# VHH binders against EKC/KEOPS complex subunit cgi121 (cgi121): the designs that were tried, part 37

Target 1, 174 residues: EKC/KEOPS complex subunit cgi121 (cgi121), of Schizosaccharomyces pombe (q9p7j3)
Amino acid sequence: MILPLFPETQVHVFVYENVSNCAAIHEQLISQNPIYDYAFLDAATILYKKQVYSAIIRALEDRRDEQMKTKTIHSEVILSLSPKTEISSAFRQFSMTKKSKNIVVVKIDSKLTEEEEFERLDKLVEGNRVEFSDEELQKLIDFKVLKKNYKLDPSTLENPLASILSSIALRGYS

## First folded at step 20 (VHH)

Design pm24 (from pl1 with D109E)
Fold by ESMFold2, fold request of step 21:
Structure pm24 (fold): chain B 174 residues (1-174), chain A 123 residues (1-123)
Amino acid sequence: as target 1 above (174 residues)
Amino acid sequence: DVQLVESGGGLVQAGGSLRLSCAASGFTFNAYAMYWGRQAPGKGREWVSGITWRGRSTLYASSVKGRFTISRDNAKNTLYLQMNNLKPEDTALYYCAAGIFPFSTDFSEYDYWGQGTQVTVSS
């Protein structure tokens, strides 16, 4: 997936399954350890590549226009996934927790190639990398969580892409 | 039913200007990225310009940058293309499109299409 609006901004996205050290990673995020400067998302909440990229694009627009609501671009990505404006709700609903099993990890403003960033990240995450693809994401999603996070009814849940991306687009602009 | 209806095309001399409009209905306009494309006689479709949800980001094909300006009015559900300093090579059927994903230059990713309005640039 190419993000032509921000071609100077290197973005990498990784997916890990069967992660055994989410509690340790969570502790490092709380302490704001700069080695862990990524967005760590719970894969149970992510169904599409476009879901992640839409949140990234929104966060990057907000940074450029000095409209960010959170302290870092990575925390802004987490907020941008949410249909609601409440920052704490967004983190509760989308962030990796100590109990997460599978994660999606976003790096914005990377100075490294994808493989170099992977080598660095792989030292931090104890789990199995899988492809960032809709095929792999659908194996890791929890549809009950997705329905709750985006208020999907049964008919939209069959093909929720437009509903999800609309929620990302419209947060704060209803 | 979703509808995208272009207007504002016509015949114009080289160096002239036209403003195209695309009236949208049947979907939540401000949730969609919007685009202009064009198709010259006997040629494939050419991507022209795109604009994000609230108009804060735009992109242009190199062939039109500096001469064309895309804009949108979300209160009126309308997309615009201001075309200045028109050239004969700008002659084409111009059409608007909508995509729920905020930005792609890949036509296969768009959700809705208009029928187009003809722009003909002479001399």
Scores: ipSAE 0.835, ipTM 0.918, lowest interface PAE 0.7, mean pLDDT 93
Fold by ESMFold2, fold request of step 21:
Structure pm24 (fold): chain B 174 residues (1-174), chain A 123 residues (1-123)
Amino acid sequence: as target 1 above (174 residues)
Amino acid sequence: DVQLVESGGGLVQAGGSLRLSCAASGFTFNAYAMYWGRQAPGKGREWVSGITWRGRSTLYASSVKGRFTISRDNAKNTLYLQMNNLKPEDTALYYCAAGIFPFSTDFSEYDYWGQGTQVTVSS
């Protein structure tokens, strides 16, 4: 995926299924271990590549314009996925938890190629990497969670892309 | 019934200026990135400019950068293109487009299209 507005910012996104060590990763995040400086998302909440990239673009725009609400670019991505302004709600709804089984991992400002970043990340995550694609994300999503997080109704659930991306765009403005 | 309606085109002398407008209806305007494209007679479509949701980020084709300015007024659901120092090479049908994904220069990713307004630059 190319981000034309931020062409010199390297972004990598990875998807893991059947992750067995989310509790251990969570402890490292709580302790602010810099080796774990990624956004760890629960894949049950992510349906589209564009969902993730829309949050990334919003976070990058807010960082450039000094409008960030959280401490790091990775935490800002987590906030940017949310339709609500409350930071704590965004983390509860979208972040990986100790009980997560599948995850989406975002690295912003990488100095590494995708392969190199994967090698680093693979030492941290005990699970199976799958392609970051709408096809694979669709296998991992929990539609009940998605419906609740974005307040989707039956009419929007058939093709929820526009509703989800609108929520990301409009947080704090509508 | 989504509509994008361009206006402001016309005949103008080289070196002159025009301001194009694109009136949007039938969708939530401030949730969409907006774009201008153009098509000269007998040529393919050319990407001209794009602007994010709230207007904070813009991008321009190298052929128009420094001469054209994209802007939007979300209260009026209107997109603009200010075109200065126009050249005969700018002669084209100009059209606006909308995309729910916040930024792409790939025409295949856009959701809605206007029919266009003709700009003719003589010299």
Scores: ipSAE 0.835, ipTM 0.917, lowest interface PAE 0.8, mean pLDDT 93
Fold by OpenDDE, look of step 20:
Structure pm24 (fold): chain B 174 residues (1-174), chain A 123 residues (1-123)
Amino acid sequence: as target 1 above (174 residues)
Amino acid sequence: DVQLVESGGGLVQAGGSLRLSCAASGFTFNAYAMYWGRQAPGKGREWVSGITWRGRSTLYASSVKGRFTISRDNAKNTLYLQMNNLKPEDTALYYCAAGIFPFSTDFSEYDYWGQGTQVTVSS
């Protein structure tokens, strides 16, 4: 996918369910294996496609403006999902863990087609790929985690999109 | 209540300049992407420009690129459109719009709209 604001940057997003090797992937991330140069998100924390793309856009803006708070664009995506400014908090809130079962994987600056990127990623992730859609994300979400991460209240639970995106937008701003 | 109120429109000669303003209220302004659209008589709505939450990214329609500049003041809850080197084909009702997603060129994804301000460019 090409974002209108960043026409030179190709982005791919994949969703996997029933992933059996999250612990192994996590170890590779800790060791900073360049083969695993993706943003690995816990799907339990993601409710909307727009949530992911909002974080991506914010991260790309920060990179362009040389204002990233983290080392890599992918880690910046993770940070950008969070309403908190602390990197460690953002990772605890949204990053894949060893215990994760379902994940959302983001690739920034891909030189491959979506299918080619999938083939590469499929060698790393042992799980079932599902469609990147609000419908599929809704099946994987943990609302308890979502409510905690974005401090959602009963008045916002009916349609939390605006609250979620506002939280992303306002991080470090207000 | 959400309000977007456009101002600054008027009659101007070709080659002239105008600066439009859009005053926003009733929602968290700095959490919304802001946009300008326009509609000329007998034509459909045309996308003009957009700016992200923090004002760090902008995009323009090819027809106005290099002549128009979109900006925002989040402290004042105001969106601006500086229009230079105006042409008769720029004559239209100009609308301000807001969308919660950081950026989209799709009108259907915008959440709020103003009533518009008329810009008329004479030849």
Scores: ipSAE 0.909, ipTM 0.947, lowest interface PAE 0.5, mean pLDDT 96
Fold by OpenDDE, fold request of step 21:
Structure pm24 (fold): chain B 174 residues (1-174), chain A 123 residues (1-123)
Amino acid sequence: as target 1 above (174 residues)
Amino acid sequence: DVQLVESGGGLVQAGGSLRLSCAASGFTFNAYAMYWGRQAPGKGREWVSGITWRGRSTLYASSVKGRFTISRDNAKNTLYLQMNNLKPEDTALYYCAAGIFPFSTDFSEYDYWGQGTQVTVSS
């Protein structure tokens, strides 16, 4: 996918359910294995496609403007999902853990087609690929976690999309 | 109540300049991407420009690129459109719009719209 604001940057997003090797993937991420150059998100924390893309756009803006808070664009995407400014908090809130079952995987600056990237990623992830859609994400979400991450209350839950995207947008403004 | 109120339109000669403003209220302005659209008589709505919520990124339609500049002041909840080197084909009703998702050129993705301000460029 190409974003209109960043026409030279190719982005791919994949969703996997019933992943059996999240612990192994996590170990590779800790060891900073370059083969795992992705943002691995816990699908339990993602409700909308626009949530992911909003974070990506924010991260790309920060990179362009040389204002990233993290070391890599993928870690910046994770940070950009969070309403909190603390990097550690963002990772605890949104990153894949050893106990994750379902994941969202983001690739920034891909040199491959979506299918080629999938073939590469499929060698790393032992799970079932599902469509990157609001419908599929809704099946994987943990609303308790979502409410906690974005401090959603009954009033904001009337329009979760607006609340989530506002939280992403307003990070660091107060 | 959500309001977007455009101003600054008027009659101007070709080659002239105008600066449009859009005053926003009733929603968290700095959480929204903002956009300008226009509609000429007998034509459909045309996308003109957009700006992200922090004002760091902008995009323009090819027809106005190099002549128009979109900007915003989040402290004042105001969106601007500086229009230079105006042409008769720029004659239209100009609308301000807000969208919670940054960024889209699709009008259907926008949440709020103003009533518009008329810009007329004479030859």
Scores: ipSAE 0.909, ipTM 0.946, lowest interface PAE 0.5, mean pLDDT 96
Fold by ESMFold2, fold request of step 21:
Structure pm24 (fold): chain B 174 residues (1-174), chain A 123 residues (1-123)
Amino acid sequence: as target 1 above (174 residues)
Amino acid sequence: DVQLVESGGGLVQAGGSLRLSCAASGFTFNAYAMYWGRQAPGKGREWVSGITWRGRSTLYASSVKGRFTISRDNAKNTLYLQMNNLKPEDTALYYCAAGIFPFSTDFSEYDYWGQGTQVTVSS
């Protein structure tokens, strides 16, 4: 994915399945260890590449315009996934937890190639890297969680893309 | 029913200005990125400009940058294109489009399209 609006901001997104050390990673995130400066998302909450990129674009717009609500760009991505304005709700609903099994990891402002960033991340995550693609994300999603997080009704669950992206777009404006 | 209706086209002399409008209905306008494209006689479609949900980010094709300004009024569900210093090569059918994803220059990713308004720039 090319981000035409932010061409000088290098972004990498990785997906891991069957992660065995989420509890250890979670401890490092709580401690704010700078080595773990990524957005660690629970893959059970992510259905589309465009879902992640929409949140990234919103976070980058807010950073540029000095309208961020959270401390870091990575935490702002987590907030930007949420249909709700409350920061704590966004983290509870979208962040990786100690019990997570599959994760999506976002790095913004990387100075490394994708493979160089992967080499760093792979030292931190004990799991199997898979392609960041709608096909792989679809295998990892929990539709019950998705429905709850975005308040999807049965009429939208068949093709929820527009509903999900609308929620990301409209948070705080509807 | 989703509807995108362009207006404001016409004949204008080279060096002149024109403002296009695109009136939207039938969808939640402020949830969509909006775009202008154009098609000159005998040519393929050309991406012209795009604008994010609340108008805070814009992008332009190099051929129009500095001369055209995209804007939107979410209270009126209307997209605009201000076209200054027009050239004969700007002659084309101009159409607006909407996409739920906040930015793509790939026409295949857009959800809704207008019918277009003709702009003709005479020398």
Scores: ipSAE 0.840, ipTM 0.919, lowest interface PAE 0.7, mean pLDDT 93
Fold by OpenDDE, fold request of step 21:
Parts: C-alpha cells; structure tokens; sequence
Structure pm24 (fold): chain B 174 residues (1-174), chain A 123 residues (1-123)
C-alpha cells in the first residue's frame, strides 16, 4: 500500500500464524542476512493495524528528517512501536523471538506488488498467512504482554487504541 | 471536556489573507494529528489540510496547495491555517479536527471536531 504522506514509499504488511521456524528466522536476523530485510514483529504484541501504521509513519518521518535512532528503517519501525526510547527495550517488547508462534511482517520500500512480495516472503516463513486486520490481530494478541508494553491500566484500557497510539506518538516527549 | 475552538474567520476580498486558529483543550494535543476541513453552502465537507502530531509532515488538498499553510504549536495546544491569495471559492465554514491516528484524509477517522469559523471571500 501507499501512505498519503509518503507516496513514493510502498509498504506491505503480512500476518502469519502457527509459524514453525521463528527460531530459524531469528537466527538469520541476528546474522543480518539481507534476504530477511523485514521488520519481524511478535503478533502477541500487536492489537491494531493502526498501531503498526503509526509506527511506520513515525519511522518514515524520522528517516526523511535524518533523525533515525537505529541503523535500518525496519529496526526503526520496531523502535517506533515502543513508548520507550531505548532500542533494546523496544526490541524486547515487540520484535519476534525464537519462541514466537505468530508474527507480523513489515516491508518498507518494496519494489514488488503485494503478491510478489508475499511469494518472496512465503519462502522464508513456514506458517499460515492470515488477513492483516484488527479482527485477526485480536485473535493473536497477548493482553498481558500488551498491557505490560504500554503500561495500560484500567483507565487507559477504556480506549486501548487511543492509549497505544498516544504512547507511540509521545515517545521521547514525556 | 474536549474542545476545539476555531477563530480568525471573517470577510475578506479576493487576493486577501486570513489566519485561522484552533485552540484545543481536554485532550493530549501532542498525541494527535490535526486537520482542517471546510464546507461551502450546498456542498459536502471538503478536506483541506492535515499535519502530523509532531508537525513534521503536512498535506494539502490540490485546491489550496501553494496558498494555504498548516502549522501547529504544541506548547500552546493550537493549530493554525495561514490562508493567502484567497478566492471566492474558498468561502466556507472552516473546521478543525483531531485524529489519534496519523495520517488520514478520511473524516470518519477523526475523533474530535470544532464548531467552525466562517470565511467569506468576496469577488
């Protein structure tokens, strides 16, 4: 898809459930294999599409303005999901782990169609693709982890979307 | 109590300028993208401009691009719209709006709306 603020940047987001090779993928990421040039997120930490897109937009703004805190746009997306400024914390909070079963995969600056990108990614991920929707994300979320990551309390849980997006927006501005 | 209060509208001649303000209160202004829309008599609401929560990105409708400038002062919880080289077709009630999701040109995605300020441009 194309974001209105970044018409020259094509973004694709995919969701996989029951992924059997997260450990293998993680190893490739650690080794910085360029074939795995994606942001791999633990789906247990993602509740809304807008959560992902908010992070993407923030990351793209930072890249455009040459203010990225991380080395790659994909790592910046991961950082941008976090209410914390520490990169290590953001990765611990949101990045796919070896133990992950469900993942959200983000591709920035894609030169391929969504279908072509999927075919490429499908060779790397051993799992079932599901729709990138709030409905599907809701099935995969771990609310305990979500509450911890964004420090949600009974008050902020009244509107989780607003609370989460506010946290993303206000990172570094508290 | 959330409030968005527009001001700065009025009657101006074609080619003139106006500066609209939108004072926000009752919510975390810094966390929201802000927008301007307008509605002319007998027409539907038209999207005019938007700005992200940090003010780093802006977008304009083709009809106002090059003439209007959107800006914000997060310290003052205020949104602005500088309107230059105004035309009669700019005559409308101008609304400011807030949306927690950056960025959308879809009005249905916005969370809060002001009551509007009238801008009238005479030929």
Amino acid sequence: as target 1 above (174 residues)
Amino acid sequence: DVQLVESGGGLVQAGGSLRLSCAASGFTFNAYAMYWGRQAPGKGREWVSGITWRGRSTLYASSVKGRFTISRDNAKNTLYLQMNNLKPEDTALYYCAAGIFPFSTDFSEYDYWGQGTQVTVSS
Scores: ipSAE 0.911, ipTM 0.947, lowest interface PAE 0.5, mean pLDDT 96

Design pm4 (from pl1 with S108E)
Fold by OpenDDE, fold request of step 21:
Structure pm4 (fold): chain B 174 residues (1-174), chain A 123 residues (1-123)
Amino acid sequence: as target 1 above (174 residues)
Amino acid sequence: DVQLVESGGGLVQAGGSLRLSCAASGFTFNAYAMYWGRQAPGKGREWVSGITWRGRSTLYASSVKGRFTISRDNAKNTLYLQMNNLKPEDTALYYCAAGIFPFSTDFEDYDYWGQGTQVTVSS
């Protein structure tokens, strides 16, 4: 995937369900193993493709403008998903945990085709790849967690997409 | 009640300049990417330019790149399009649009549209 605003940056997004080794992946992330240079998200917190891409775009803008708040572009993507400015909060809200079952994996600055990247990632993730689509994401979402993360109420739930993307956009501006 | 109201259009000679404005109300302007499109007589709507919600990124159609400049003032809830070195082929009804998803050149991703302002460039 190439974003029109960032034509020189290739992005890949993958979705895995029934992942059995999230705990092992988490340990590798904690140890900052460079082989795991991805953003690993808990799929329970992701409802829309546009949610992920909005965060990616924000992160890429911040990187371009040398205004990242985190150390890596992938951590910045995680931060960019959050309506909160605290990095720790963003990670608690959206990052894959040891107990995660389903995950969304984001790769920024890929030098590989989508298939090649998948083959590489598939060696790290023990689960079933599913399509990155709103339909598949909706099957994996935890609405309780989603509502908590974005403080959604009956009014904002009338249009969850707009509410979520607004939260992403307005982080640090209110 | 969401409103996008374009202004600044008119008749100009080739080589002239115009500045379009789009006044937004009824939604959180700062949360939306903003866009300009145009439609010439007998043609479909053409994408012209877009700007992200924070105004940090812009994109232009090849036909207007180097001549048009998109900008926004979030404090005033206003989108602008500075059009320089206008050509007869720029003649069209110019529309302002808002989209919650940054960033798309697909009209189907836009949430709100204005009624448009007419720009006519004579030879």
Scores: ipSAE 0.910, ipTM 0.947, lowest interface PAE 0.5, mean pLDDT 96
Fold by ESMFold2, fold request of step 21:
Structure pm4 (fold): chain B 174 residues (1-174), chain A 123 residues (1-123)
Amino acid sequence: as target 1 above (174 residues)
Amino acid sequence: DVQLVESGGGLVQAGGSLRLSCAASGFTFNAYAMYWGRQAPGKGREWVSGITWRGRSTLYASSVKGRFTISRDNAKNTLYLQMNNLKPEDTALYYCAAGIFPFSTDFEDYDYWGQGTQVTVSS
């Protein structure tokens, strides 16, 4: 995937359902194993492709401008999904946990094609890859979690795209 | 309720300069990426330039790069296009647009459009 503002930065996004080894992956992330250098998100919190790409674009702008708040670009993506500035809240609300069942996985600065990156990731994740699409994300979302994370009211919850993307845009500025 | 109103167009001699403004209302301006497009008579729409939420990133079509400068003033809810070294082929209706997605060069991703202001460059 090529982002017009960051043409030299290769980004891949993968979606897995029915993941059986989130606890093992979580342990590797705590250990800072470089093989696991991805952003692992709980799919229950992600409704749109544009939600993920908005967080990625914000993280990349902040990295370029030396305004990152977290240690890695992948952790910065997780923070960038959040309407709040508190890092621990963002991780609690959006990161994959030991109990997660479906995940969205982001790789930034990939030197590989999408299929080559998938081959590496597929050795790490015990689950079923599905398409990164709004159709598939809609099947995996938990709307109660989405409503809570972005404080959506009932009318907004029917078509929440603008509210979600505004939250990502305005964190720290409103 | 949402309004994007362009101004600053007119007749300009080739080699001259012109500054366009786009006044925005009815939405949270600093949550939106902003864009300029143009359409010459008998031609399709042409993407001209875009700028992210807070103005930290910009991009230009190759035909205008180095001559045009996009900017925004979030305190005034206003988008600008400074157009220097104008050429007859820059003659077009210029319109601004807004998109909640942080940056796209695809017109289908935009949410709001202005009606446009005419720029005519004499040879």
Scores: ipSAE 0.836, ipTM 0.922, lowest interface PAE 0.8, mean pLDDT 93
Fold by ESMFold2, fold request of step 21:
Structure pm4 (fold): chain B 174 residues (1-174), chain A 123 residues (1-123)
Amino acid sequence: as target 1 above (174 residues)
Amino acid sequence: DVQLVESGGGLVQAGGSLRLSCAASGFTFNAYAMYWGRQAPGKGREWVSGITWRGRSTLYASSVKGRFTISRDNAKNTLYLQMNNLKPEDTALYYCAAGIFPFSTDFEDYDYWGQGTQVTVSS
């Protein structure tokens, strides 16, 4: 996918369900293995495609403008999902953990087609790829986690999209 | 309730300038991307320009790039379009729109719409 604002930046997003090796992936991430240079998100925290793309767009704006708070664009995407400025909180709330079952994986600055990137990623993740769609994400979300992460109240539960995306937009500004 | 109210339209001679404003209320303005579109008589809607929620990124249709400048003042909940070197082809109803998604050129992604202000460019 090429975003209108960032035409030189290729982005791919993948969703896996029933992932059996999150602990192994987590070890590779903390050892900073360059083969694992992706953002690995817990799918229990992601309800909308627009949620992921909003965080990506914010991260890319911050990189362009030299306003990033973290060391890599992929870690910046994780921070950008959070309504809070604390980096450690964002990782605890949105990153894949050793106990995760379903994940959303983001690659920014890819030089590969979607299928070529998938071929590479599929060697790393032991799970079943599903479509990156609101329909599939709704099957994997944990609404208790979503409500906690974005502090959603009963008045916003009918359609939480605007509340979630405004939290992403307003981090550090409200 | 949500309101987007455009102003600043009018009649201007070719080569002239106008500055449009869009006053917003009823929503958290700095959480929204903002856009200008236009519609000439007998034609479909044309996307003109967009700006991200804090004003750091902008994009323009090729037909207006270099002549129009989009900007926003989040302290005043106001969107602007500076239109320079106007041409008769710029004659249209100009309307602003807002979308919670940080940037899209697809009108179907927008949440709120203004009623528009008429710009007429005479030769």
Scores: ipSAE 0.844, ipTM 0.925, lowest interface PAE 0.8, mean pLDDT 93
Fold by ESMFold2, look of step 20:
Structure pm4 (fold): chain B 174 residues (1-174), chain A 123 residues (1-123)
Amino acid sequence: as target 1 above (174 residues)
Amino acid sequence: DVQLVESGGGLVQAGGSLRLSCAASGFTFNAYAMYWGRQAPGKGREWVSGITWRGRSTLYASSVKGRFTISRDNAKNTLYLQMNNLKPEDTALYYCAAGIFPFSTDFEDYDYWGQGTQVTVSS
């Protein structure tokens, strides 16, 4: 995907369900293995494509302006999903864990086509790829987790898009 | 409850300048990307410019790049379009729009629209 504001930055997003090797992936992320240089998100925390792209756009804007708070663009995407400024909280709330079952995987600055990137990622992830779509994300979300992460009240839970995207926009500026 | 109210349009000679304003109310202005569009007589809508929620990123249609400048003042809930070196082809109804998604050039992604202010450029 090419974002209008960042036309030279190629972004791919993949969704996997029923992932059996999250623990192994997590160990590779801790060891900083460069083959695993992606943002691995727990799909239980992601309801909308626009939620992911909003975090990506914020992270890219902060990188361009030398305002990133984390060490990599992929970790900055994880932070950018959070309504709170505290980095460790963002990772605990949104990152894939050893116990995750479904994941959303983001690659920024890809030099590969979507199919080529998928072929690489598919060697790393033991699970079933599904479409990156609001329909598929809705099947994987945990609404109790979403409510907690974004402090949504019951009326907001029925149409949470604006509240979620506002949180991403306003972190640190509210 | 949501309002976007444009002002600053009018008649100007080719080569001249105008500054448009869009006053916003009824929503959290600094959580929204803001945009200008225009519609000339007998033509469809044309995307003109957009700006992210804090004003750090902007984009322009090629027909106006270098001549128009979009800006925003989040303390005043106001969007601006400075239009320089105007041409007769710039004659149109100019309207602002807002979208909660951080940036899109697709009108279908926008949440709110103003009614517009007329700009007429005489040759």
Scores: ipSAE 0.836, ipTM 0.921, lowest interface PAE 0.8, mean pLDDT 93
Fold by OpenDDE, fold request of step 21:
Structure pm4 (fold): chain B 174 residues (1-174), chain A 123 residues (1-123)
Amino acid sequence: as target 1 above (174 residues)
Amino acid sequence: DVQLVESGGGLVQAGGSLRLSCAASGFTFNAYAMYWGRQAPGKGREWVSGITWRGRSTLYASSVKGRFTISRDNAKNTLYLQMNNLKPEDTALYYCAAGIFPFSTDFEDYDYWGQGTQVTVSS
């Protein structure tokens, strides 16, 4: 996918359910294996496609403007999902863990087609790929986690999309 | 109540300039991407320009690129469109719009619209 604000940057997003090797993937991420150069998100924390893309756009703006708070564009995507400024908090909130079962995988600056990228990623992830859609994400979401991450209350839950995207937009705003 | 109120439109000669403003209220302005669209008589709505919530990124339609400049003042909850070197084909009703998702050129992704301000460019 090409974003209108960043026409030279190719982005791919994949969703996997019932992943059996998240612990193994996590170990590779800790060791900073370059083959795992993706943003691995816990699907339990993602409710909308626009949530992911909002984070991506913010991360790309940060990179363009040389204002990234993290080391890599993928870690910046993770940070950009969070309403908190602390990197560690963002990772605890949104990053895949060893215990994750469903994941969202983001690739920035891909040199491959979506199909080619999928073939590459499919060698790393042992799970079932599902469509990257609001419908599928809604099946994987943990609302308890979502409410916690974005401090949603009954009033903001009337329009979760607006609440979540506002939180992303307003992070660190002063 | 959400309101977007455009102003600054009027009659101007070709080659002239106008500055449109859009005053926003009733929502968290700095959490929204803002956009300008226009509609000429007998034509469909045309996307003109957009700006992200913090004003860090902007985009323009090819028809106005180099002549129009979109900007925003979040402290004043105001969106602007500086229009230079105006042409008769720029004649249209100009609309201000807000969208919670940054960034889209699709009108269907926008949440709020103003009533519009008329811009007429004479030859």
Scores: ipSAE 0.908, ipTM 0.946, lowest interface PAE 0.5, mean pLDDT 96
Fold by OpenDDE, look of step 20:
Structure pm4 (fold): chain B 174 residues (1-174), chain A 123 residues (1-123)
Amino acid sequence: as target 1 above (174 residues)
Amino acid sequence: DVQLVESGGGLVQAGGSLRLSCAASGFTFNAYAMYWGRQAPGKGREWVSGITWRGRSTLYASSVKGRFTISRDNAKNTLYLQMNNLKPEDTALYYCAAGIFPFSTDFEDYDYWGQGTQVTVSS
């Protein structure tokens, strides 16, 4: 996928359910294995496609303007999901953990087609790929975690999209 | 109540300039991407320009690129469109719009619209 604001940057997003090797993937991330140069998100924390893309766009803006707070664009995507400025908090809130079962994987600056990227990623992730859609994300979400991460209240639960995206937008400015 | 109120339109000669403003209220302005669209008589609505939440990214339609500049003042809850080197084909009703998503060129992603301000460019 090409974003209108960033025509030179190709982005791919994949969703996996029933992943059996999250612990192994997590170890590779800790060791900063270049083969695992992705943003691995816990699907339990993601409700909308627009939530993911909002974080991506914010991260890309920060990179362009040389204002990233983290070391890599992928870690910046994770930070950009959070309403909090603390990097450690953002990772605890949204990053895949050893205990994760379902994940959302984001690739920035891909030189491959979506199919080619999937073939590479499929060698790393032991799980079932599902469609990247609001419908599928809704099946994987943990609303308790979502409510906690974005401090959602009953008045915002009917349509949490605006609250979520506002939180992303206003991070560091509220 | 959400309101977007456009101003600054009027009659101008070809080659002239106008600066449009859009005053926003009733929502968290700096959490929304802002856009300009326009509709000429007998034509459909045309996307003109967009700007992200923080004003850090902008995009323009090819027809106005290099002549129009979109900007925003989040402290004033105001969106602007500086229009230079205006042409007769720029004649249209100009609309301000807001969308919660960081950026989209799809009108379906916009949440709020203004009533528009008329811009007329004479030959």
Scores: ipSAE 0.907, ipTM 0.947, lowest interface PAE 0.5, mean pLDDT 96

